VHH binders against Flagellar brake protein YcgR (ycgR). Designs and how they scored, part 149

Target 1, 263 residues: Flagellar brake protein YcgR (ycgR), of Thauera aminoaromatica (c4kar8)
Amino acid sequence: MAELSTPSPASPAPLDGGRGDELEKFTLRGARQILQLLQDLITHRGLITAHTGGGHSFMTAVLKVDEERGRVVLDPSPDPQANRRALAAPRLTCVTQLDGIRIQFPLVGLGEGQDKGRPALFAPLPAEMLRLQRREFYRLQVPLAHELSCLLKAEDLARKPVEVSARVIDIGAGGVAVVVPTGAAEFVIGGTLPACRLALPDGEPIELDLEVRNLNRQTQRNGTEQLRVGLRFAALPRAADTRIQRYIFKTERALNAKARGGL

## First folded at step 13 (VHH)

Design W34 (from M9 with T105S; framework vhh_7n9e_1)
Fold by ESMFold2-Fast, scan of step 13:
Structure W34 (fold): chain B 263 residues (1-263), chain A 119 residues (1-119)
Amino acid sequence: as target 1 above (263 residues)
Amino acid sequence: DVQLVESGGGLVQAGGSLRLSCAASGFTFSSYAMYWGRQAPGKGREWVSGISSGGGSTAYASSVKGRFTISRDNAKNTLYLQMNNLKPEDTALYYCAKQDYESGSFPYWGQGTQVTVSS
């Protein structure tokens, strides 16, 4: 299965308040961003674990956002005791996952009632929502100055073997995203590209087997059309994994240093 | 408006063969990668196979590799899936899907054609 990943259940354990400073950069506070994220949870029927304190929780879902009244509508638990605990709690900590991204938000002032004749729980819209990517989905945006490239082994439009030097635009533990000129080679999601060569700034190119995971067409500012190809590491030797992780770590540290003291 | 119409499904005995077709209209067929997916009873949709716009590259789920062959006829705007050595586990609604270069995947799937494999 190249396209669809097996859904992982949301982690029920909320993150500690002691991590607040580290989590600030992942916290959404814009009203429009919050509304959009809640709508995404509705659209994808995201299951939410709502923690009421004292080790108690229940499963719920966002049924709708009532923008006019500034509130979110939640599916009540089939367990009446869970609903009573939720209503008595000073706050709920809601934890869910959407496309591998952990989402956490507080709800304060929970009430009960009916929505279109059906039992429902209501709460004011959260003032903040935390959006955390899992380690496996973290992608470093590659600085243009690094001129990172990956030599792809593919076929062109005439079905002739071709080597395409593609610019790497992001990289993570699970793969890379590259850009190539539209029409440079034939790509299909699920296709494998054997013996590709990833060139990092230091050392010899790394030989990798890559699998195509996504294909986007983008028009650059100069009017040039590009194909963005998302590639998963199909087979990653330990030595290659170590070198990629070192590059990511070193680049992050350098970018952090630049942000702190650079002009 | 994109239209994808699947056909060729039916009831077949294990070890048998079927050829599915997908008639495409409403877009320049030869400019898009095309895919087959399926949904078994009580399960989610899963990807089965894909073919690049010119037909030069193909891909298959491990469960069907060596048994299924994807092909296309760009002059006829038609996508095919040749299914050989069918197993009861291949019982599903089969869909063809068009690459969406904006989302990066293939979110639009046709109405499907039913394949039932008896043991």
Scores: ipSAE 0.709, ipTM 0.922, lowest interface PAE 1.2, mean pLDDT 83
Fold by OpenDDE, second read of step 14:
Structure W34 (fold): chain B 263 residues (1-263), chain A 119 residues (1-119)
Amino acid sequence: as target 1 above (263 residues)
Amino acid sequence: DVQLVESGGGLVQAGGSLRLSCAASGFTFSSYAMYWGRQAPGKGREWVSGISSGGGSTAYASSVKGRFTISRDNAKNTLYLQMNNLKPEDTALYYCAKQDYESGSFPYWGQGTQVTVSS
């Protein structure tokens, strides 16, 4: 069943294949690599935007990879018309993101059927998968040592304004993921948290508006439940964007240097 | 098992109003944010509105903001969507949805209620 897509920022249009040479280095063509990436999409339950052409798309997911038959199983749209369009399309352009990396792959030869008694779409395995790490989608896992925090202005169950200090666990150009104690505040996907404060190591906190994009309950190792909140930067001043980008870049470099045995 | 049953849809003229209801069962309703989505003919599912578990926070798609109001009665395990000033473009199957907080996905929705707005 197609999941309710939160108003995603306009799923970036499929990358026009025109910059062919530059994209080759990011294109996976190995069967093993493709299978692994598809399996990763399954594991992460990544939502996929399937473009059918003509400006039409539907949300799907990879449900299964059938290696024996050389096919991928997709979740059909709850919209019969979308499915018809998909089946009629000579090619589906599937776009998704995994760990901040944009993934794009074509599917051709789409068919419908059943998988374990459930309606499903089937396609041969993609011949290629594009894996692009764009800065805009890159999410840096924040080192624990950096102790980034975001002061969230929210409401509690009594509709009383509350400020919640949330630890930032990942950051990208488009937003942050934070963790808060369960019950600390009320959140709703699509909701706006105004005048929040993101604390970076390099100076004064950045004031910004945040939009809630995702909610996940996480259980810590100690058994304590936390809420992971995915937040989009709703309005980010250019100066703030620059600071965030600089932080990400600097941190990434440091992490890479450490990984190479340099630090 | 999570059950969501939408009702209140129908045929209405442009400028008219409808109130949708979603009866929830099979989970602690008051512990979850709830959402409305819709699917228009030939279009994908789109997010319409959300409300926090306690009802203190609400969100709306830009297309319905100022016209639709989401609310909930936790004592009745019911989600509502008041739709005012309906437009032909609001014609869709409306469904309520619950997020799975473990996966972050939206695997729970009802069969939907049809809203048809005539010009």
Scores: ipSAE 0.847, ipTM 0.955, lowest interface PAE 0.5, mean pLDDT 88

Design W35 (from M9 with T105V; framework vhh_7n9e_1)
Fold by ESMFold2-Fast, scan of step 13:
Structure W35 (fold): chain B 263 residues (1-263), chain A 119 residues (1-119)
Amino acid sequence: as target 1 above (263 residues)
Amino acid sequence: DVQLVESGGGLVQAGGSLRLSCAASGFTFSSYAMYWGRQAPGKGREWVSGISSGGGSTAYASSVKGRFTISRDNAKNTLYLQMNNLKPEDTALYYCAKQDYESGVFPYWGQGTQVTVSS
């Protein structure tokens, strides 16, 4: 599934491959922060997609927060079947966006009743909420024409230092994904590649440390195997962060403008 | 058929040492990065360490860095974890894992080897 899953402190779920560890720094667990975020969703009338499992979801909204009873009041679906699925689900995963912020939270113990004489769904306040700025979850697919590259400093199969020019295939605030020929260098998840150089337009290459987060085999249409390396920015300087965000913003706007012009 | 068999766990006093082994078969061991993970009672699985296919690159969780050493013997198809200065919080079931290039991560399969550190 392409859904983000956030384990709660009351019901921890096992996380494979370190992805959940990266989400922890974006997870709000303070009661005041959770209440404020829920109130922001009410104020901005944020629409929420509630996932009930098995590929099923429905649209809802937070109608109010009952702080004294420790619960949220949600707008039920006009589809009675969707409401039955929600009530039967052990957990809802709620996903929404507010002004470029992706918000995700679990709801457990959903019930139904009435609010001011109208049907409503009720759930205890979530113990945690994931709050990701758009820049932290968004990954720009890098146009091939941009020829964006990252010079990686790694070791080859003979344990000799090697520099590998890798093509950047996607980029976000938190990292890049690159492709390298199979056997060009050795990688291990959790390993640090020091002093790599990310080539962006409009300036000198950015020198930064990268941490390996995932390693995938990619077979090209011609049958050639390449290694896709997912890399996290370690200790990204402010100037570098600004340049990366500027590149992402400008490229996305240009791609959106081209798509609209094609229609 | 990929097989990974962990061994070397046991009961040890705080400050002691253990060496874990993982015997691999059913794949070309020297072509894959290998990993150690652990799971303490009531907790999720935690990545502990990794080593590249040729052994040139290693990585460690901050909680074990400086105390644990990962190594491999490609001629013997064996992965090792040397654990020094053990602490009660190192008590867990320890698993080895093979890099999965399809999913991009590594799943922990098998029964593992139990490490218990008394205080």
Scores: ipSAE 0.665, ipTM 0.904, lowest interface PAE 1.3, mean pLDDT 83

Design W36 (from M9 with T105D; framework vhh_7n9e_1)
Fold by ESMFold2-Fast, scan of step 13:
Structure W36 (fold): chain B 263 residues (1-263), chain A 119 residues (1-119)
Amino acid sequence: as target 1 above (263 residues)
Amino acid sequence: DVQLVESGGGLVQAGGSLRLSCAASGFTFSSYAMYWGRQAPGKGREWVSGISSGGGSTAYASSVKGRFTISRDNAKNTLYLQMNNLKPEDTALYYCAKQDYESGDFPYWGQGTQVTVSS
């Protein structure tokens, strides 16, 4: 999952795109896993930003899980208007974090009542929870001096094969981001680019299949626009994974050494 | 203002077919990749298919590949999804979406069109 436009795991904004299948590997649907995660939020006093739509949100927390009734008990807002908006909303999108890991889940069918004589909000247990791990979103910004490139095998407007040499601007465990001239080839999110060739500084180019994840306009310093393409490694042999990780670690170490060289 | 209006949903028996349409307005349709997504009962929102701005590239979720065909008519500003050999698991609210080149995704979805496949 190499998503350049995906907010960091610590961002309070909801992750909501048309690519639910890309988030599937991070989605918990097991009842026991959901219950354990909700309990972890209680234990760690996790503050939750509950989004009610229309740019409105409020701070809440899970007070308890009522397994017998199949529901969560939430701390209401001290703002009565926020609570009215929440109760009127068809869905709440709840966003929080635990140890730098982003957690997001929907609540549907919110009601109000009392818990131990205090006002409370109630909702059925979520059927799913998104849990995004920090390392999945780490990106090394590729130094320009490395001239790291990826030869993309794609199709043009007429479905004719075309090869595009793209500059790699960032790289992570799950993929790369590249820039290409606007109109160089046709791209669509979910599309597969087979037998592309990633050139790392040391060794032979790595042949791999890439899947398009993101398509952004990228404005250069000279004001020209290019297409930024986020690409996921569709199948990565162990030897290729090892070389990519080695490149990332060596480059980070070299950048850190350069920064310390001023001392 | 960008507007996307889905249509063509309905009730169909397993093994049947439906053709969905999405009428687009308020932007240069031919300049944007377009997508179909769905939300089934008890599941999150899922991507189904995508088509590049000129139609030269298409993509499909593994669950629909070989059964669904995405297409577009840039002269009519219309996106289509031909759905064949429908299964009960295809029951969902179906949405079309426009590529957002600022966010890099397709975050805005219309109200959708309901597809119900009986067993």
Scores: ipSAE 0.671, ipTM 0.908, lowest interface PAE 1.2, mean pLDDT 83

Design W37 (from M9 with F106W; framework vhh_7n9e_1)
Fold by ESMFold2-Fast, scan of step 13:
Structure W37 (fold): chain B 263 residues (1-263), chain A 119 residues (1-119)
Amino acid sequence: as target 1 above (263 residues)
Amino acid sequence: DVQLVESGGGLVQAGGSLRLSCAASGFTFSSYAMYWGRQAPGKGREWVSGISSGGGSTAYASSVKGRFTISRDNAKNTLYLQMNNLKPEDTALYYCAKQDYESGTWPYWGQGTQVTVSS
């Protein structure tokens, strides 16, 4: 019998919109800004999730910035397989948080060697770093018991209109993430889904336009595939915004009260 | 291995047109959303347009909406970008990209094709 293992909190997934222009205001490209941010990650001992592709990732940290050689020095994984995957990957996507601010950057040309006699990974300094204020992208994980759904209006694989009831996984001021069965409808990043209906426990569904921001697939234990769709509120009436914020605040308070009343 | 090969770029006068192509191989083309992006000198990569796996949904950056049209031919494993009423500001290397559903990471970019728009 295998030992009981509790799932750890999900590692932060990379923010991927395929939209550099929309993320431009949050993107650092100045060499001094990049060096300062990397140094801040060192100073605060920021843990980094490095995504190597194919759903694989490992935990690392920036050990130092070598300005003279133009590279970062990273802590290798204790798992040799993770290090082999990283070295074979054409690119790493690094995700971390600093004081509630989400930071994401690519590393290309990863190598291995030694730093002060200890194993280390090396990569050229990133040309850009994404620095997102966490509060702008704060998402409440929706309790399963709330059974929140969003009725999506989209097209199927035959270009016919289809309505898909999608389970809401998380919700924030700027949007929702939903899951749908693979093949239920087709999506593209930047595409608009008009007149969708978000069902909240407090009353009638909210009608709103949604823009697709993220797409990733996940396989359940039974082998079925789900598509996780990140959706931005394209235009949100004040009354709808108020209802969504009220739901978020009420749910957060209930979860905080539950955590304080029990472990 | 995923292979994306862009072509169709060139030098054109302002107000002119170009049609870019991206030949895809190494994956089931009809199962993936596809994208066009561009990078102008001294700037980061900018998303330009996207198209869903069956072609029913399209998206465009505000700067190109109404002037550019994305399309695909799943039988030929080819992605297209029809660019009309070109402006000097459209001068850039243009890349096609494949949605990565497994990792949820940045889409794959091809080698690029240069578009230069003279005034």
Scores: ipSAE 0.531, ipTM 0.849, lowest interface PAE 2.0, mean pLDDT 82

Design W39 (from M9 with F106L; framework vhh_7n9e_1)
Fold by ESMFold2-Fast, scan of step 13:
Structure W39 (fold): chain B 263 residues (1-263), chain A 119 residues (1-119)
Amino acid sequence: as target 1 above (263 residues)
Amino acid sequence: DVQLVESGGGLVQAGGSLRLSCAASGFTFSSYAMYWGRQAPGKGREWVSGISSGGGSTAYASSVKGRFTISRDNAKNTLYLQMNNLKPEDTALYYCAKQDYESGTLPYWGQGTQVTVSS
């Protein structure tokens, strides 16, 4: 379960880019859009998982939006300890899904009271809400048997071009994660890799411009260090988008069929 | 043990230049990508620029591209940001940050150096 991270100097979240990255462009900050989305959650009775920190969470729902007082009314937990943790928390991270859209938002300044004679939790309207289509956050774990690779065009220490064949470990509508040997090339978050080639099982490699989003060093069981590189699709051609989506759909369907086989 | 100390900020007029420095200690500087970020009064933190461990790759936010240049001196454990053609909109507290390869995030930040650009 992914939680909405608020970047801070001590936060484990990536440095705030202010670049209009994939998450920022799905972040709603307009009062009207926020009100409409909260109203949609009420209308469709969307269940919300509210995270209070320290691995604790509870199930809630938006019961009402009080525009006059600028606040939301939430259904309290039947567990009194969960409600006490929520009221003590500096922030709730709320996660829900509506028609395949993942919605995440913070609530700060939670209070307790009554709505129409029933216990309720109250919080100021969130200043932002993240709305991700399922396809935007969905990442297919690529089967090893597919041997999916991406030829990265990067630079070495002397700014000389170098090509690195990287194994694709996951893929989504917005990008891929690849692994490369440590030291194979120079990477930096925000760096662009033009004209990389993504090899899918059917057809010619797809030429893509990629942007580096994340960098993780991982030690394999044999002691070998690998670099995991998170890459965003930039300037994605329509035909390429269609082929990537087709691969994801076909592979997920095949994996689901295999799992339902019960072996 | 990891320490990042920013310096070089100050008051400057629009169109002027400043060079920021970040002195790093407590880790093998040459093994880590390094970054500059900033936070203006009343705004959230904004990523400004990044440079790979050996200096072979750099990246810049669109708002500063062509005006700012990131560089590093691995022998001196120092990160630099050359800021040219400064605008009032560049007024902010500037921080350097060390890449965290374990988590893939930038959790270690310096204390920052203040840049104020008058019109």
Scores: ipSAE 0.647, ipTM 0.890, lowest interface PAE 1.4, mean pLDDT 82

Design W4 (from M9 with A59F; framework vhh_7n9e_1)
Fold by ESMFold2-Fast, scan of step 13:
Structure W4 (fold): chain B 263 residues (1-263), chain A 119 residues (1-119)
Amino acid sequence: as target 1 above (263 residues)
Amino acid sequence: DVQLVESGGGLVQAGGSLRLSCAASGFTFSSYAMYWGRQAPGKGREWVSGISSGGGSTFYASSVKGRFTISRDNAKNTLYLQMNNLKPEDTALYYCAKQDYESGTFPYWGQGTQVTVSS
């Protein structure tokens, strides 16, 4: 008699973290849009990870949308303890993925009952659903060996024009995070930095307009301070977008291949 | 301790104007970029406008550009937002915010002042 292996939790964590204004444009609040998305989950038999709090979650699926009663019908867990935790939770955070799209939504007021003689869980329709493409939230951590840099056109603390070569620490479809020495330039959230140059390892620098999104100070292990600047691509040309996506894809593949070879 | 006190909100008809003020204390006002943000009922907070430490650079959300003007008086430690041609969709609680390099996300927010625009 063997004991079953207890697999590590593989549930994706809910997205949050103060990105409220950035995520708002990806949030569905229309009743028809919510109903359609839930129906898509039924049609594709999408597996949902329902987070009940305290590090607990269970696998479920939307079995049915009851428009007349304004509720969803969910598949209960085969684990009775998971169902009891879900029913006791003030809120479930449901996370799923369809065709590279991340979908996340809350359920409040979970109840239990039966649907066609079978156990089922019921909840009111969510008031909102978050829908994000992988490209909208994925950030590649840039390998130091790539020496990826972005030449920023900014103003120093005396309002004189300066060019600052910033090291790129992460990159996604929507922007980059860079680091600069503290005091090298003044950045203002919402400010546009025109005609910056993003240097990728192969090819000529890409000329981009960048918008400042966030600023935070980082202290390195050696005690030096640097400023992390989050920058969004403004009006990114299609050719530049294609090249950035190719870099991200190629680098991710190379890193994955290296990680497997290291085992 | 950082304190930001917003004032100047109120009820106004569409097409009207309001001037918001933010009195700052507890930090060297002239050394920090300052911001206005807003939160409409049932919605998240959104950035509206920003101004550099010396006042030389100003930036606006596309929804308010051409209608709102941000300014500052470093001698009085005061931030202003002149709002012209107000629309019902400008109805929100308006917040003054200081650049915060330690938070890792958005700048520090004050208590807010309510702006209600009737049609």
Scores: ipSAE 0.459, ipTM 0.814, lowest interface PAE 2.4, mean pLDDT 83

Design W40 (from M9 with F106M; framework vhh_7n9e_1)
Fold by ESMFold2-Fast, scan of step 13:
Formats: sequence, structure tokens, C-alpha cells
Structure W40 (fold): chain B 263 residues (1-263), chain A 119 residues (1-119)
Amino acid sequence: as target 1 above (263 residues)
Amino acid sequence: DVQLVESGGGLVQAGGSLRLSCAASGFTFSSYAMYWGRQAPGKGREWVSGISSGGGSTAYASSVKGRFTISRDNAKNTLYLQMNNLKPEDTALYYCAKQDYESGTMPYWGQGTQVTVSS
């Protein structure tokens, strides 16, 4: 879908970079590079969305890399149906993010068994991994304590203008991902939301135009549904760009200090 | 069991007009954003237009903006694409698609309706 909105880095959907030559320069094929990247995912406890096809996916993680047998060991889904779909799939497309870097890789030949007496999924080491780092792809996961919000101007289900205060869950140079209650407003991929207001902790809200890039539903633990909306900054002024970058930098430094301190 | 059936395509001369329809069944049509996409000979599928569940928000690819109009009739479970000032470059198989909120993609597409614009 060349002109269809691509999933943002905030979305668990696979990144489709257009032409094959465009992605080739970001593709790792060295065995040692692949092993190191997988080990980094283990060390940082990176959550992986594994796509099994037909719109189905499940959350997993790399538990271990078995270099001697040339295999990765994966955490199975708590949903037995998801595991059955994964085992039946000819290929998994695994998508994750590490320190703002988009990582995507295929797994072929998935099997099941046990690791140290616990259920596990096994697959041969991937022959390639996509590692995509660009300023516009980097996303900071916004700490809940920051209570970052964006006031969206949209229409409700009755076609009446509505302003929705949406919680910002991630932010980058190119946009934000927000969550809104299901049914609070109408969204469509490619739609423009003019004169929205992004509230950062320091200073006045930033007025900006946003374009909808992705839409997906999230079911909360209490059974309620929220809509996750990926939004691109349209025509971001330099002063606004500077404030957003300052927030990202300051927050990253605080999070890195916390991680190194073992909080 | 989602079903999408496109119709209204045909052969038209440059500068002409066509109205495409997509009949939807197997889901609550009024709860989903809907889209039109197209695939030209020798090219990948291209997004053309989208419309929100209630019809209040629409979006268009830059190549068709001002020439195409997307609309929907939720009482009839039908999506429309009015195509005006057609160009040879608009020649393609046109598909409608349903937003999948679980995956964030549009995995269910109809079989398409062929639009051929002669010069």
C-alpha cells in the first residue's frame, strides 16, 4: 500500500518501507550482529509483537539465544489459540523497539517444547534483522507521571465538533501516539486534525496540525476498550520542534539515569 | 464473515466520470472507517481515500484530491467513490477495505472493480 498510511513506530504493526532497496541499507545479515541484537533485546526485556498473518498477533519476548543449536527461545502467549496460530503460520514477522530503534525480523520453522521445565517456543536464528534508526522513527515512551496530553479537534459519532483531551503515550520528532476512549471521536487514516494543542510540562500548549497515520484498538485489563491513534506533525514550527526535542532529551536522560540506578 | 463487493467500474474516456459502489456485509458497517485503494498494472496497491465511521472525516491521496469524493450510506451498508475528471493514470483495479482496529491494518479487501481510462 504505497500511498496508504504506514504504521508508525508507536504501532506494533510491521513497518513496510516501500522499495526493497530502501530497507536493504538497514538490514543486518552478519551472524555476530544478529546475535548481539537478540542479546540486547534479552538484556532490555524488549517486548515483541509477533504477527502470524490474517491480522493476528501476540506478545512475546526472546528468553534466550541458543548459539550452539542456532535457535532463539521465545516466551509463549498465555492464549493457547495464539500459540496454535503461531505454530501453524509459515512465518512470523516480529516487531519491536529498542532505545527508539525499530527492529523487525522474520522467524520460520517455529516449534514448541520446554525450557528449564517451562513452556517455550523455539525457532532458528533469523538470517536477517531490520534495524532502522532515523530521527523521525525515534519514539520516547512517555512516563505516566508526566500526564502529557493533546487536545484534539475532531467530530463525534453524531458529526458534531468535539474537543478530546487525549493521553500521549509516545512522542518523537515526527509525531505522537495518543489514546482516546472508544467512541469519543471519529478518526480516519489520512485525516487532518487542525489546531490541536499539545501540552508539555514546561510552558504553554503547542498549537499544531496533526494527520492520522494509524488506528488500533487496545483492550484494557478491566475489559474497557481504548483507541490508539498515531498522529504525524504537519508543518511543525521551529520553536515547537525545539521544545519537543528538549522534552524528549530531558526525559531520556532522566530515564537513563533511573535505569542505571536500578530503580 | 466479512464480505465486500465492489461495482461500477468500466471503460471511460479521459475527462469522464464513474461512480463506484462497495456493498458491505458480515459486520456492523456504521462502526468502521472504510477505504478505497487501487492497484495499477505493474504497480503495488495505492491508498486512494478514506472515510470515518459516521462520515464526518474524509481523506484523499494528493493524486485524486479535488477530483474524487468518498461517501457512505450507513443505512444501506454501502461505500461510494465518485470519480470526476478521470485521467489515464487512474486506470487500475479499485478495492474497498474495512479498517481492522485489532491490528491497525486493512486485511479484508474485496475482489475489486476494474477502471480503464482511455486517452
Scores: ipSAE 0.632, ipTM 0.888, lowest interface PAE 1.5, mean pLDDT 83

Design W41 (from M9 with P107D; framework vhh_7n9e_1)
Fold by ESMFold2-Fast, scan of step 13:
Structure W41 (fold): chain B 263 residues (1-263), chain A 119 residues (1-119)
Amino acid sequence: as target 1 above (263 residues)
Amino acid sequence: DVQLVESGGGLVQAGGSLRLSCAASGFTFSSYAMYWGRQAPGKGREWVSGISSGGGSTAYASSVKGRFTISRDNAKNTLYLQMNNLKPEDTALYYCAKQDYESGTFDYWGQGTQVTVSS
């Protein structure tokens, strides 16, 4: 039974359609914990995928928490139709990630208006937020100093083979997220990229097949546009899996040691 | 305004063929990856196929691989889905969708076109 792409650990798609109470133990309901988590999303400028139902979604962010009015302020989509769908939806399911932790929460009663003279969306504070840290959902944010890259084998606009060196921004047990310059190659969700080469520190590049799971564009602070490509490991030999897990483990421990010394 | 209008559905016997079309307007069609999805009675939407902006890359759900062919005509702003060897399990309302590079997924915009496959 083919489905709309199966949710991966890095997927913006909502978790748990029919499993019941397995996620209950990861659900936050304390007002202070919810406020703190929303503030963490603001501080880290976390991008949120807001699902409006019917397979529709748009990208947003929490701009602020208005505690006295009991509401969150969200960045509207530049697409007016996405905003209209959101306002018409009985419920939004918001999905994001913070430091490798998957966060999901509902918003009900969405409205529109202005915040400090700029268009904004408003919703009451969520009564609950899912915060899920599991191996299958964990993503290591790759330190820039590691210069981790993946050589992608894709097609350009002329349908000619092209090799693109992509910077790896996060990595987990199931895949990587990479960024590429806009226009470097053509990608399609569900497409396979065979014989790509993942360059990890201290060893030979790992040859692997990747499947495209999501495609979104990001605008850098300097105004430059780049494409973020979410990629699933289609087939991963045990030796490659072990090496990737070792890199994740060693890097996380090094980051924790650095944080204790510096923070 | 983005508009996607699906057509070409109908009633067909198992083993038969249909060709679906999606007429696109309101955006630069040649700059976006395009997709087909479907929704069977009482079920959620499922992804069927995708094609890159230039047509150089295609993808298919395992259930339709080898039977369905996605294609596009950028000069006509039209997306196609050639469906061969149809099965009763292919009975669904079929939607076309435009890649949303901002959300990272795709949006289904049209009313869809109904495909009914009888045994």
Scores: ipSAE 0.677, ipTM 0.909, lowest interface PAE 1.0, mean pLDDT 83

